VHH binders against IgGFc-binding protein (FCGBP). Designs and how they scored, part 2

Target 1, 184 residues: IgGFc-binding protein (FCGBP), of Homo sapiens (Human) (q9y6r7r2070to2253)
Amino acid sequence: AECQAWGDPHYVTLDGHRFNFQGTCEYLLSAPCHGPPLGAENFTVTVANEHRGSQAVSYTRSVTLQIYNHSLTLSARWPRKLQVDGVFVTLPFQLDSLLHAHLSGADVVVTTTSGLSLAFDGDSFVRLRVPAAYAGSLCGLCGNYNQDPADDLKAVGGKPAGWQVGGAQGCGECVSKPCPSPCT

## First folded at step 1 (VHH)

Design e12 (framework vhh_8h63_2)
Fold by ESMFold2-Fast, scan of step 1:
Formats: C-alpha cells, sequence, structure tokens
Structure e12 (fold): chain B 184 residues (1-184), chain A 121 residues (1-121)
C-alpha cells in the first residue's frame, strides 16, 4: 500500500483516507508504534514542513527515514541528493545489501530489502510504500493501515497535529495549529 | 497491548546485590533498544543503562562498574544486575524502549510501571 503527501500538502493514507494539513513542524509520517510484525524491519519516517510565501498553506521541506540504525534525509533544499547520517552520498547508493537509493527522474527513491520504498521529488511530493506485512501495525499521518480509512487518525482524536514529533511549540516559526487570535 | 512489566525489586542492605527484570510483550523485542531508568522520591527520572538490539551497552557514570544490563531475546526479557548497592540507589526502576528513532540513541519513549528498589544502611 501507498501513502502520499503532495502540494500544500494533501495527504492520502495507506487506507485511502484523504485530508489536508497545514502544520509546519516535524510530524510522524509512519512508524510501527506497537512494534513491527514478526520478521519485519523497524523504521520511522518523519516529515518537516514549511511555509513558502503564503502563511495559509505549508509544503514538505524534508523527509527522513530512520532504519538499520541510520538516518536518511531528503530535502527540498538539496533536490536529487541524499544525506546518510548527515553526509551527502553518491547516487546510486547501497547500504550493504539492506537498502538501495537511486535517482528516478526528479525523484530520489530509497528501497529496502523488506520492501519499504520512500520517494521525494525535492519539491513537494512524498510517496511511501509499505509491505502488506505491516497491516494494522502503523501510526502517523499515513494512518494505521488496517483497511478501514475511517479510523486512520483515531489515535490522535482526528487531529493530524497530534503526530508532531519535533519543532518549537506555540505561535512562530513552527506551528501545528493556527495561532490563537490574538497570538501571545 | 504493548507491555513492559518490571519485577524483582525489593529491600536490600547496602553492599548487597539485586537483579530486576522486565518482561516485554506486544512487539518484536529483539529488534528494539531497551533501557533502565530510575526515579527517587522528589527527583527527576535518570537513565542508568541502555542496550541496543545488537547488544552494545551504555551506563551512567553513577552506576558504571556496579550495574550490568543484559537481554535474553528468546525470553523477551531485559535484566539489570545491580552489585555493590548504595542507599543512593534507592528508587523506582523503570524498563524502557524506543519506538521512534528521533532524538538521542539512548532517549526512550515508552516505559513500564516500575519496580521499587530500596537500599538500607
Amino acid sequence: as target 1 above (184 residues)
Amino acid sequence: ELQLVESGGGLVQAGGSLTVSCAASGFTFSNYAMGWSRQAPGKERELVAGITSGGSTYYADTVKGRFTISRDNAKNTLYLQMNSLKPEDTAMYYCATKFLYSGSRWEYDYWGQGTQVTVSG
């Protein structure tokens, strides 16, 4: 199954639920929050968002995949490049036999031997593919992957802002909800 | 139904030893980093020891040389062997794991309910 975040950003969960969310902090996109299924890899995918001109909408600034004790970051600040543990690597890249990264058009695509795939176009489009083995095990903006789109955000009361994992709180540079009026 | 259940706490005399254990369920234990934190009355929680899925260990300076962390992946159990116990080691001991890869490698995000260790003398 596939989860997408695109544009300003529009989200489509692994169960096909659609929603929009304009937060500019760092959010959990997907992770096995109760542990991965037997034999499956543990991972965390987070997205960091930003404003671009208009304060009414946000865009994906970067996507980070943490897997095999490594951190892989894709960013709109460096399109078509990949950082592994904070260092730029030459594409195509291979981490032992566990993970491969390559260019596909505008996208940088990271694929693991477990079948996880993460792609980012360096501008606004993120695509996460998760093997069927993870069904029912996931948390985050991409939903719980239990084949029921109605409950994808239930763990945070239907509030995407509940998946914030980084960034300063309150009105300012990073906001997960509109500033209180007036902002204090 | 993720659970971390601590046991083995109790009252020991200064200079004695005690082993506390943590039974993990509801996740694939062998894939996760585990740790032990403690909290004494009126104080902040302190990380005392950590162990990665690969077996690398960390110890706080307050317990280095006295405490040993270990794991049994076949039994889904984490252990903390405490030797040369001091009254200052008196605390509630919490088993912990890390599901999110954010922050420090030794920063945990899920804890059990704890087991009390009291050192007299």
Scores: ipSAE 0.000, ipTM 0.136, lowest interface PAE 15.7, mean pLDDT 73

Design e13 (framework vhh_8h63_2)
Fold by ESMFold2-Fast, scan of step 1:
Structure e13 (fold): chain B 184 residues (1-184), chain A 119 residues (1-119)
Amino acid sequence: as target 1 above (184 residues)
Amino acid sequence: ELQLVESGGGLVQAGGSLTVSCAASGFTFSSYDMGWSRQAPGKERELVAGIYSGGDTYYADTVKGRFTISRDNAKNTLYLQMNSLKPEDTAMYYCAKEYIDYWGEFDYWGQGTQVTVSG
């Protein structure tokens, strides 16, 4: 199933629920809540948001995937590029046949051998595809992946801001005027 | 500066109707999704209804078919029309900026308005 975050930003969870959220901090997009299912990869995906021009909406600044003891970062500040552990790599990139990253149109796409996939267009569109093995085990803005949209975000009382990580230090700047953290 | 002022609550008999209102100020009302949440004594707060800036609406399963949310962008006012009220609808009702379905972010800036439904 696929989770999406796009534009200013609109979210579609792994269970297909749609919502908007104008937070400007760093948020957990998806990760196993209590460890991964047997045989499945452990991972964490976070998104960092910011204002661009308007104080009324936010946009994706960067998305980070933590997997195989490595950190992979995609950012609007370096479209069509990938950082692995803080170092830019040449695309296509391969990590010990476990993970592959390549360009697909405007997107940088990161895939794992087990079928986990993350794509970012370097501007505003994030797509996360998660194998069925993770059904019911996930937390974050992408929901719990239990095929019931009403359960999405339930762990934080229906509040997307409840998935904030990194405190105020993770909040993006206000581009149209100086703004203290948090901006919204 | 930003204010949400709820009004219209009161005591009503089961099966009756009531409309609560929210007067908004301090922000561009038409640009934001708005909603109504409620909290009964000893229970968790729940999102009851939401209305997107574009006019689409959301309703919790507990109120679908009975409640209607609407907005008047010219008057910066949000409404919740409650029909066929039940005792379990008794709660403090809060207006919120940027309620987007059950999963939307909640901003509470008012004291709420009490709705009490008797048997």
Scores: ipSAE 0.000, ipTM 0.129, lowest interface PAE 15.6, mean pLDDT 72

Design e14 (framework vhh_8h63_2)
Fold by ESMFold2-Fast, scan of step 1:
Structure e14 (fold): chain B 184 residues (1-184), chain A 121 residues (1-121)
Amino acid sequence: as target 1 above (184 residues)
Amino acid sequence: ELQLVESGGGLVQAGGSLTVSCAASGRTFSEYAMGWSRQAPGKERELVAGIDWGGSTYYADTVKGRFTISRDNAKNTLYLQMNSLKPEDTAMYYCATEYTYEGSTYTYDYWGQGTQVTVSG
């Protein structure tokens, strides 16, 4: 199934629920909550958001995938480039036959042998594809992937700001005011 | 500034039907998820139904099969059709929307003033 974040930003969860969230900090996009399913690889995807001239909306600044004990970062600050463990790499990139990254139009696309895929256009559109093996095991803005979108519409436990990670250091640019309440 | 105005509440007998409505103004209604929550005296507020901008719906187990949520984006109006009403459905019913004010949002974080639904004999 595919989770999307786009524009200012609009989110579509792995179960197809749609919502908007204007937080300007770093948030958990998707990760196994209580460990990965048997035979599946562990991973964490986070997104960092920012203001771009308007305090009413936010935009995706960067997306980070942590997998295979490595950190891969895509950012609007360096479109069409990939950092692996803080170092820029040349594309196409291969990591130990487990992970491949390449350019596809405006997108940098990261794929794994487990079927996990992450793409970012360097501006605002993030796409995360997660194999069915993870169904029911996930937390974060992309939802729990239990194939029931009704769970993602619940207010209790379903508050997007609750997925903030990294504290205030993960907050994007906040002009004329401290970061909005999710950042503090 | 966003305003949500609920209407259609009142007294209804058990087994009866009632439709409550919520008129929204002040922003692009069609771009936001909307919902209905209710609160009875001494109880927590409960989200009973939700609908996203694509028309996908959610219902709490307490109302599944009896309540239907719908939206009319051209009229900026949200509806809750309530059938087979029970005394335990007596509550203030609040129209809710996700809210992006000041760069921070929670799902169903903006509320109207509510409309009272009372179910009796």
Scores: ipSAE 0.000, ipTM 0.200, lowest interface PAE 12.1, mean pLDDT 73

Design k01 (framework vhh_3k1k_2)
Fold by ESMFold2-Fast, scan of step 1:
Structure k01 (fold): chain B 184 residues (1-184), chain A 118 residues (1-118)
Amino acid sequence: as target 1 above (184 residues)
Amino acid sequence: QVQLVESGGALVQPGGSLRLSCAASGFTFSDYAMRWYRQAPGKEREWVAGISGSGGSTSYEDSVKGRFTISRDDARNTVYLQMNSLKPEDTAVYYCAVDYEGWYEDYWGQGTQVTVSS
């Protein structure tokens, strides 16, 4: 199943629920809630959002994958590049036969041998694919992957802001105007 | 829990001035950006002005820029909209809003009516 974050940003959860969220902090995109299913990889994906010119909407600044005791960061500030543990690596990149990263068009794509995949176009589009083995075990903006979209976004208080991670220093101040009414 | 209460709306003549107030409760006011909107009869709600949590940044709709000033008093948990050089076109119900939960304008006040007429 695939979770997407794109544009200003629009989210589509692993269960297909669609929503918009204009927070400018760092948020948990996806991670196992109580540890991974037996035999599955443990991971954490977070997204950091920012304003770009307009304070009416936010955009994805960076996405970070923590897996195999390593931190992998993709950012709009360095398109088509990958940082591993804070240092830039040459693509294509291989980590102990467990993880491979390569360029695919505009995207930097990170894949694991078990089928976990993260892609970022260096501008605004994030894609996360998780194997079916994770069904029912996940938390974050991408939802719980239990095949029931009504359960998605159940966080502290039932709002996307409940998935905020990190300290207050990670949050930008929002001085924004809303999107115009879509239709009359 | 989160509550916003607007006040200060009145009937004023063209060229007049008004100050609107919005009293906030139920959240840590100084940490959140505050915004003003307005809605004229038969029209869609329009954003008017915004102020950051720190008060260091403000923004305005083009039609009110230079005439309206947004400010805040964190000791009173209040955001203000000072409206000068009022025009008949400014006639609307004015709403205070906060994006407390991170969804655009999660919480709204009840509104306060401003009428500009001779």
Scores: ipSAE 0.000, ipTM 0.146, lowest interface PAE 14.5, mean pLDDT 72

Design k02 (framework vhh_3k1k_2)
Fold by ESMFold2-Fast, scan of step 1:
Structure k02 (fold): chain B 184 residues (1-184), chain A 120 residues (1-120)
Amino acid sequence: as target 1 above (184 residues)
Amino acid sequence: QVQLVESGGALVQPGGSLRLSCAASGFTFDDYAMRWYRQAPGKEREWVAGISGSGDSTSYEDSVKGRFTISRDDARNTVYLQMNSLKPEDTAVYYCAADWYEGLDEFDYWGQGTQVTVSS
């Protein structure tokens, strides 16, 4: 299943539910809430948003994937580049045969051997694909992946601002009131 | 089943004031941030103001800061836009929206809108 965030930004959850959210903080996009399913990797994907000219809408500034005890960051500030643990790497990149990253047109695509995939075009379009093994175990803006789109809004805490991560000082200007901590 | 109904639009003279209302139904109103948008003749729809679900945070387009105030009355499931010191440039159809509802189309906004005309 695929979760998307694109444009100013529009979201499509793993269950196919659609919504818009104009927050300018860092948000949990997807992670297992109570640990991953047996045999599946643990991971966390966060998105940081910003205003881009207009204060009416936000855009994805960066996407971070934490997996295998490493942090991988993609950003509109450095299109077509990847940081691993805070340092730039040469693409294509391979991490211990567990994770591969490569360029596909404008996109930087990160894929794990388990089938988890994250792509970012360096401007506004984020795509996260999550294997079916994670069904029902996820939290964040991408929903709970329980194959029922009717409850995805509740999976994000009734409001997207509830999935804010980090401190409020890094948020810029949020229209929605920040929530201190999701999934703890 | 979300419905939003805008009202309060009128013809006013420059420097005048108007209060717009948006009545909401079909969802738990106080859980949602609410926004006002407007569309002037021959122009694209633009965001005007926003208020958080808690009501303690508001934001405005630069051209309306200091003149417009967004507020909400959760007991009445209503969001308001108080417009002061109106200018001819404020002439537009005004729409309200809940911030995370995606419409059927990219520019889908809830409700019919309410016409505000500022003219002498």
Scores: ipSAE 0.000, ipTM 0.153, lowest interface PAE 14.0, mean pLDDT 70

Design k03 (framework vhh_3k1k_2)
Fold by ESMFold2-Fast, scan of step 1:
Structure k03 (fold): chain B 184 residues (1-184), chain A 120 residues (1-120)
Amino acid sequence: as target 1 above (184 residues)
Amino acid sequence: QVQLVESGGALVQPGGSLRLSCAASGFTFSSYEMRWYRQAPGKEREWVAGISWSGGSTSYEDSVKGRFTISRDDARNTVYLQMNSLKPEDTAVYYCATEYYDSSGYLDYWGQGTQVTVSS
């Protein structure tokens, strides 16, 4: 199943629920919240947002995948590039045959051997694909993946802002003018 | 501005039926999930039912499963709650709710409620 975030940003959860959210901090996009299914890898995907010109809408600044004790970051600040544990790597990239990353058109695509896939175009479009084994075990803006879109609001805690992580340090900066206050 | 107006509440006998309506305005109704909540005197407000923006998925609190049905009519900007086999325990003020996004994030919007009383 696929979760998308695009534009200013619009979200489509793993269960197909659509919503918009204009937060400018760092948010949990998806992670197993009650532990991963037996035999499945543990992972965390977070997304950091910012303003660009207009204070009325936000845009994706970066997306980070934490898996296999490594941190992989894609950012609008360096389109078509990937950081692994804070260091830029040459694409295509492989990590111990468990994960590979490559360019696909405008996107940087990270794929694991288990079938987890994360893509970012360096501008506004994020796509997360999660294997069926994770159904019902996930939390975050992408929902709980139980094939019930109405339950996605329950899994999010009713409010997308409730998935904020990293406190104020995760809040994005205003690109065109000073931000009035940090995210809380 | 988002507005929700509930109607249809009444006094009914145990085992009876009622259909509640919630008229919505001020937002693109067909793009948002709709929910019903209820609150009995001296108790917290509890979630009762939800319906997805597409209408293709519904969910219910365990105590009402099989008795209540949520539905929507996007042409009329209305969400409904069909309540069958009513019990005295269903006595409460029923509220329609939705979350609407703006530049500040999601905000919960509520109607003023409609009273349902189940008694002999």
Scores: ipSAE 0.000, ipTM 0.137, lowest interface PAE 15.9, mean pLDDT 72

Design k04 (framework vhh_3k1k_2)
Fold by ESMFold2-Fast, scan of step 1:
Structure k04 (fold): chain B 184 residues (1-184), chain A 119 residues (1-119)
Amino acid sequence: as target 1 above (184 residues)
Amino acid sequence: QVQLVESGGALVQPGGSLRLSCAASGFPFSDYSMRWYRQAPGKEREWVAGISGSGGDTSYEDSVKGRFTISRDDARNTVYLQMNSLKPEDTAVYYCAVEVGYDWYFDYWGQGTQVTVSS
């Protein structure tokens, strides 16, 4: 199953629920809520959003995958590049035969041997593919992957802003200074 | 590896001027907003000034507005803080900061450079 975020941004959860959300902070896109299923990798994917001229809509600024005790970041600030633990790497990149990253057209694509895949075009389109083994175990904007899309926005009373992480620190609204209050 | 190296800190008389520099490496510098923070002994670290990546937007804490000017030289991967009309209360260790990747527990920081304003 695939979760998507594109444009200003439009979201499609792993259960196929469609929604729009114009938050400008950092949000949990997907992670196991109570630990991963037996034999599956633990991971966290977060997405940071920003305004680009208009305050009416937001766009994906970056997406970060935390897995195998490493942090991998893709950003509109550096299209076609990958940062691993704060260090830019040459593509294609391989980590202990567990994870591979390569260029595919405009996309940087990160894949794991377990079948997890993350792609970002450096502008607006994020795709996250999660193996079926994670069904029913996930939290975040991509939903819980339980084959019932009605449950996907149950965080903090059904509001996507409830998946905000890092407080105001991750808010793309404040490009030259920290956000003094939580982003909307 | 992201690395920030501050320089230019010194002892200066009240009313004097000083320019701090921050040399950056390990990321595409021109795409990132850069910020200056300071920390006086026994006080919390506070934001001082910031400059956007390629946009040239700048902002300042109220107490330094009109006295400090932030600028950048993208060809040299360096951000500057020009400090004018220095006051004893400006005494602090000054830090350059950038957020490269989103870890909610930290920004990338330099080691700091000491500015002391005293007679």
Scores: ipSAE 0.000, ipTM 0.262, lowest interface PAE 12.5, mean pLDDT 73

Design k05 (framework vhh_3k1k_2)
Fold by ESMFold2-Fast, scan of step 1:
Structure k05 (fold): chain B 184 residues (1-184), chain A 120 residues (1-120)
Amino acid sequence: as target 1 above (184 residues)
Amino acid sequence: QVQLVESGGALVQPGGSLRLSCAASGFTFSSYWMRWYRQAPGKEREWVAGISGSGGSTSYEDSVKGRFTISRDDARNTVYLQMNSLKPEDTAVYYCAAEIDYGSFEYDYWGQGTQVTVSS
C-alpha cells in the first residue's frame, strides 16, 4: 500500500483516507507505534513542511527516513540529491545489502530489501510504500494501516498537527510563532 | 520510563568553555536522535544541536556552529554538548531531549534543565 503527500499538500493514507493539512512543522509521516511486527524492520519517516510565498498553504521541504541506525534525507533544497547521515552521497547508492537509492525521473527513490520504499520528487510529491506485514502497527499522517480509513487520525483526536515532532525548531514558521504541543 | 538528567551548567566568563552532560535511561539510547535545546527568560525554547542514533550525523543552529560540538557515548547512555567561546547571549537553561516515540506523546520528555550563565 502507498501513502502520498503532494501539492499544497494533499494526503492519501495507507488505508486510502484523503485529507488536506497546512502545517509548517516537522511531522511523523509513518512509524511503528509500539515496535515493529515480529521479523520486520523498525523505521521512522518524518516530513518537514514550509510556506513558499503563500501563507495559506504549506509544501514539503524535506523528508527523512531513519532506518538501520542511519538517517537519509531528501529535500526540495537539493533536488535529485540524497544525504546519508548528513553527508551527500553519489547516486546510485547502496547501504550494505539492506537498502539502495537511485534516480527515477525527477524522483530520488530509496528501497529496502524488505519492500519499504520512499520517493520524493524534490518539489512536493512524497510517496511511501509499506509492506503488508506492517498492517495495523503504524502511526503518523499515513494512518494505522488497518483497512479502516475512519480511524487513521484517532490517536491524536483527528488532528494531523498532533503528529508534530522535532519541537519548535522543526517548524518552518514556528520559531517566531506559537506552536501546538509538543512543539517547544 | 524515559529519564533525562542534565548536568554541567555553571557561571562562566565570556570566552570561556563548558561541557554539558545528559544521562539517559529507559529506552534504547543508540537508536534515537538526541538533541539539545535552550531557553532564555521570556523566550521560547530553541533547538541548539542534534546527533543521530548512529552518531554519524550532527546538526547545529547557525549561531552556535563552530563553537558548540555535540557528541554521544552509547556505552554510557550519555550525550554531551561542548560549548566553546561562550557569549552572554548563550545564557539560558539548557535541556536535553530524546525523540523516541513519535507515534504518541508519552515520551515527549525534557530533562529538568541545567542553567548556563555567561557574565563577567
Scores: ipSAE 0.000, ipTM 0.115, lowest interface PAE 16.9, mean pLDDT 71

Design k06 (framework vhh_3k1k_2)
Fold by ESMFold2-Fast, scan of step 1:
Structure k06 (fold): chain B 184 residues (1-184), chain A 120 residues (1-120)
Amino acid sequence: as target 1 above (184 residues)
Amino acid sequence: QVQLVESGGALVQPGGSLRLSCAASGFTFEDYAMRWYRQAPGKEREWVAGIYSSGGSTSYEDSVKGRFTISRDDARNTVYLQMNSLKPEDTAVYYCARDLEYWSGEYDYWGQGTQVTVSS
């Protein structure tokens, strides 16, 4: 199954639910809620969004995959490049036998031996493919992968902003409202 | 078996427009993302544009953004590439590809391609 985020950004969950969300912070795109299924690898995918000249819409700034005790980041600031643990690597890249990353046109594509895959075009389009073994175990903007799109987004308050991670430091040009009480 | 048949390639003058078509058969077309690639003389094959089965999402190589538009007609099993403001640098054989190989890093091209030449 495939989850997509594209443009300003539009989302399609693993169960096919479509929605739009204009958040400018860092959000959980997908991760196992209660641990991975037996025999499956653990992972976390987050997306960081930003404004680009217009305050009305947001765009993908970067996508990070945490897996195998490593952090892999794809960023709109550095198209067609991959950072592994904060260091740029030469593509195609191999992490032992576990993970492969390569260029596919404008996209950097990361694949794991279990079939988990992440792609980003360095501009606006993110694709996440997860194996069927994860069905029913996932949380995040990509939904719970239970083959019912109506159930997606319910795990944390039922709204996309509920998947925010990293607090205020995870917000690019996030517009926050002032506190209702003045600081005294 | 899977077949992809490209058409529409021609000689065109700089600044001109051209529309390429790719007719697909042998698979459930609406379930697959489709891509256009090109190979210019003396260069490696490069990705040009992609259109995905979900969300109607499209993506483009930087050199063609704003000039090329990819679209699809699932009822007719056809993917299109509308090329505007053509430049001599766009001269290449254009290939249509089914996107299963995208995720594995292996690229399938099941057509002979269609030649686009941009020259005065």
Scores: ipSAE 0.000, ipTM 0.219, lowest interface PAE 12.6, mean pLDDT 74

Design k07 (framework vhh_3k1k_2)
Fold by ESMFold2-Fast, scan of step 1:
Order: structure tokens, then C-alpha cells, then sequence
Structure k07 (fold): chain B 184 residues (1-184), chain A 122 residues (1-122)
């Protein structure tokens, strides 16, 4: 199943729920809520958003995947490049037999042997594909992956801003308002 | 105009049953997730049940699981809540909501109905 964030930004969860969210902080896109399912890798995907000109909408600034004890960052500030643990790497990139990263048109695509895939076009379009093994175990803006889009945001009371991570530091504003510290 | 209109609320005895309906107009009903909420006097509005836009999945608040069933009929632009084994604690105004876009810092619903009163009393 695929979760998408695109434009200013429009979201489609792993269960197919559609919504727009104009937050400018860093948010949990997807991660296992209570640790990974048996036999599956642990991971965390976060997105950092920003204003671009208009204060009324936000855009994806960067997306970070934490997996295999490494941090992989894709950013609109360096299109078509990948940072691994803060260091730019040459594409295509391979982390042992577990993870591959390569260019596909404008996208940098990161894939794991378990079937997890993250792509970012360096501008506005993030795509996350998650294997069926994670069904029902996920938290974040991409939803809980339980085949029911109606409950994708219930863990945060229906408020996508409830998935904010990293506190208020680094936020320009939480949706045109001063960020609470901490945002809860 | 865009509207959600709830109906079916009534006074019933404990153990009774009711079927609530929510008729939608003015938007593409089949593209929206639908939920039922309720609000008792002096309490905050609480989620009761949800159904996906495809109708392929449903979810329920723990206190109503096994007693309530949500369903939808896209040909009639209607979502239903079948309520069985009603308890006095189910007394509330029941609201239908269609999921929509994030606005002004909060995830919000594009439309809410005016509600339908359910009273469970001897």
C-alpha cells in the first residue's frame, strides 16, 4: 500500500484516506506504534514542512528515513542527492544487502529488501510504500494501515498536528500561529 | 447546498433498537469517509463509528462494539447506524460527519448534520 504527500501538501494514507494539512513543523509520517511486527524491520519516516512565499500553505522541505541504525535524508535543498548520517553519498547507493537507493527521473528512491520504499522528487512529492506485514501496526500521518481509512487519525483526536515531533524548535509557525512548546 | 441530515432518533426502552440515517447532498458522497459521533448533555462530542469511502472497512468505539453497526448506501447517498441493546448511557444527540480537508491548524469535517436525539429511558 502507498501513502502520498504532494504539493501544498495533499495526503493520501495507506488506507486511502485523503486530507490536506498546512503544518510547518516536523511530523511523523509513519512508524510502528509498539515496535515492529515479528520478522519486520523497525523504521521511522518523518517529514519537515515549510512555507514557500504564502503563509496559507506549506510544502515538504525534507523527508528522513531512520532504519538499520542509520538516518537517510532527502531534501528540496539538494534535489537528486541523498544524505546518509549527515554525509552525501554517490547514487546508486547500497547499504549491505538490506537497502538500495537510486535515481529514477527526478526522484531519489530508497528501497529495502523487505519491500519498504520511499521516494522524493526534491520538490513536493513524497511516496511511501509499506509491506503488508506492517498492517495494523503503524502510527503517523500515513495512518494505521488497518484497512479502515475512517480511523486513521483517531490516535491524535483527528488532528494531524498531533503527529508533530521534535517539539517547537525549528518551526517558523504551527499553521500560521506560534508553535506550542511542546506541541501535543 | 451541502447538507447532512440525520433522522431516526426516538425515545426507547433499555434493550431496544433504533436505526439512524444520515442523508447527504451537495457533495460527492462516495469519495468521503463517514463517521457517527454523539454528545450527551455536559459532555464533549465523542466518536462512535466510522466507515471508509469504499465501504470496505468499519471501526467502532469500544463501548458500542457488538451492539452498533455502521453501513452505507452510495446509491442513496446515505449512511446508517443500527443500534441494538441500547443502554441509558447511549442517550445523546447523534451527529453524522463527512471527512474533509485540514483547515486553520485543525483536521476538520467539511460538514456536520444538526443531529438527531436518542433517549434511552424506562
Amino acid sequence: as target 1 above (184 residues)
Amino acid sequence: QVQLVESGGALVQPGGSLRLSCAASGFTFSSYDMRWYRQAPGKEREWVAGISYSGGSTSYEDSVKGRFTISRDDARNTVYLQMNSLKPEDTAVYYCAAYTEWTSGEYTFDYWGQGTQVTVSS
Scores: ipSAE 0.000, ipTM 0.115, lowest interface PAE 16.3, mean pLDDT 73

Design k08 (framework vhh_3k1k_2)
Fold by ESMFold2-Fast, scan of step 1:
Structure k08 (fold): chain B 184 residues (1-184), chain A 121 residues (1-121)
Amino acid sequence: as target 1 above (184 residues)
Amino acid sequence: QVQLVESGGALVQPGGSLRLSCAASGFTFSEYAMRWYRQAPGKEREWVAGISGSGESTSYEDSVKGRFTISRDDARNTVYLQMNSLKPEDTAVYYCAADFPYYESEDYDYWGQGTQVTVSS
């Protein structure tokens, strides 16, 4: 199943629930919150959002995948590039036999051998694919993956802002893209 | 037959430390991830910590992160839970479980009998 965030941003959870959320901080997109399933990788995906000139909507600033004791970051600040542990790598990139990253059009796509996949176009579209083995074990904006869309935000009382991680340092306006003249 | 035997539970004062052990037999211990769960009076059983079969990856429930450490000793077929800075809210029966593949789990009772931890002054 696939979770998407696009535009200003619109979200579709792994169970197909649709919602809009205009937060400008860092949020948990997906992670196993009660431990990963048997044989499955432990991971955390966070998304950082920002305003880009309009206070009415927000946009994806960056997305970070923490897996195999490494941090992989994709950002609107550096389209078509990937940072691994804070250092830019040459694409295509392979981490052991477990993880591969490559360019696909505008997208940087990160895939694992278990079928976990994360893609970001460097502007506004994030796609996360999670293997069926994780069904029912996930938390975050992408929902719990239990095949019932009605309960995808239940853990935070129906409020997406409840998935905020970190403090104010994760918030921003025009961090990755210039604002209209007052911000640049 | 699969057996998991927890030990180390005790009455401790808040702020104290305790190490739980789980001795495993009846399966190839080094090939399976191991987990700790707990069940407090009147609550459902909840996951606490996990460690991969290789020992390279660990995971924790948020309320214990930074206070509890899971480890394993494959030569002794034992998984451990080191508990520091204990709080009254940690009072529970602690259980050990092996992460058998679903297709094998129905043939075995992979839950241990549990060990009681009480944190009270």
Scores: ipSAE 0.000, ipTM 0.082, lowest interface PAE 21.9, mean pLDDT 72

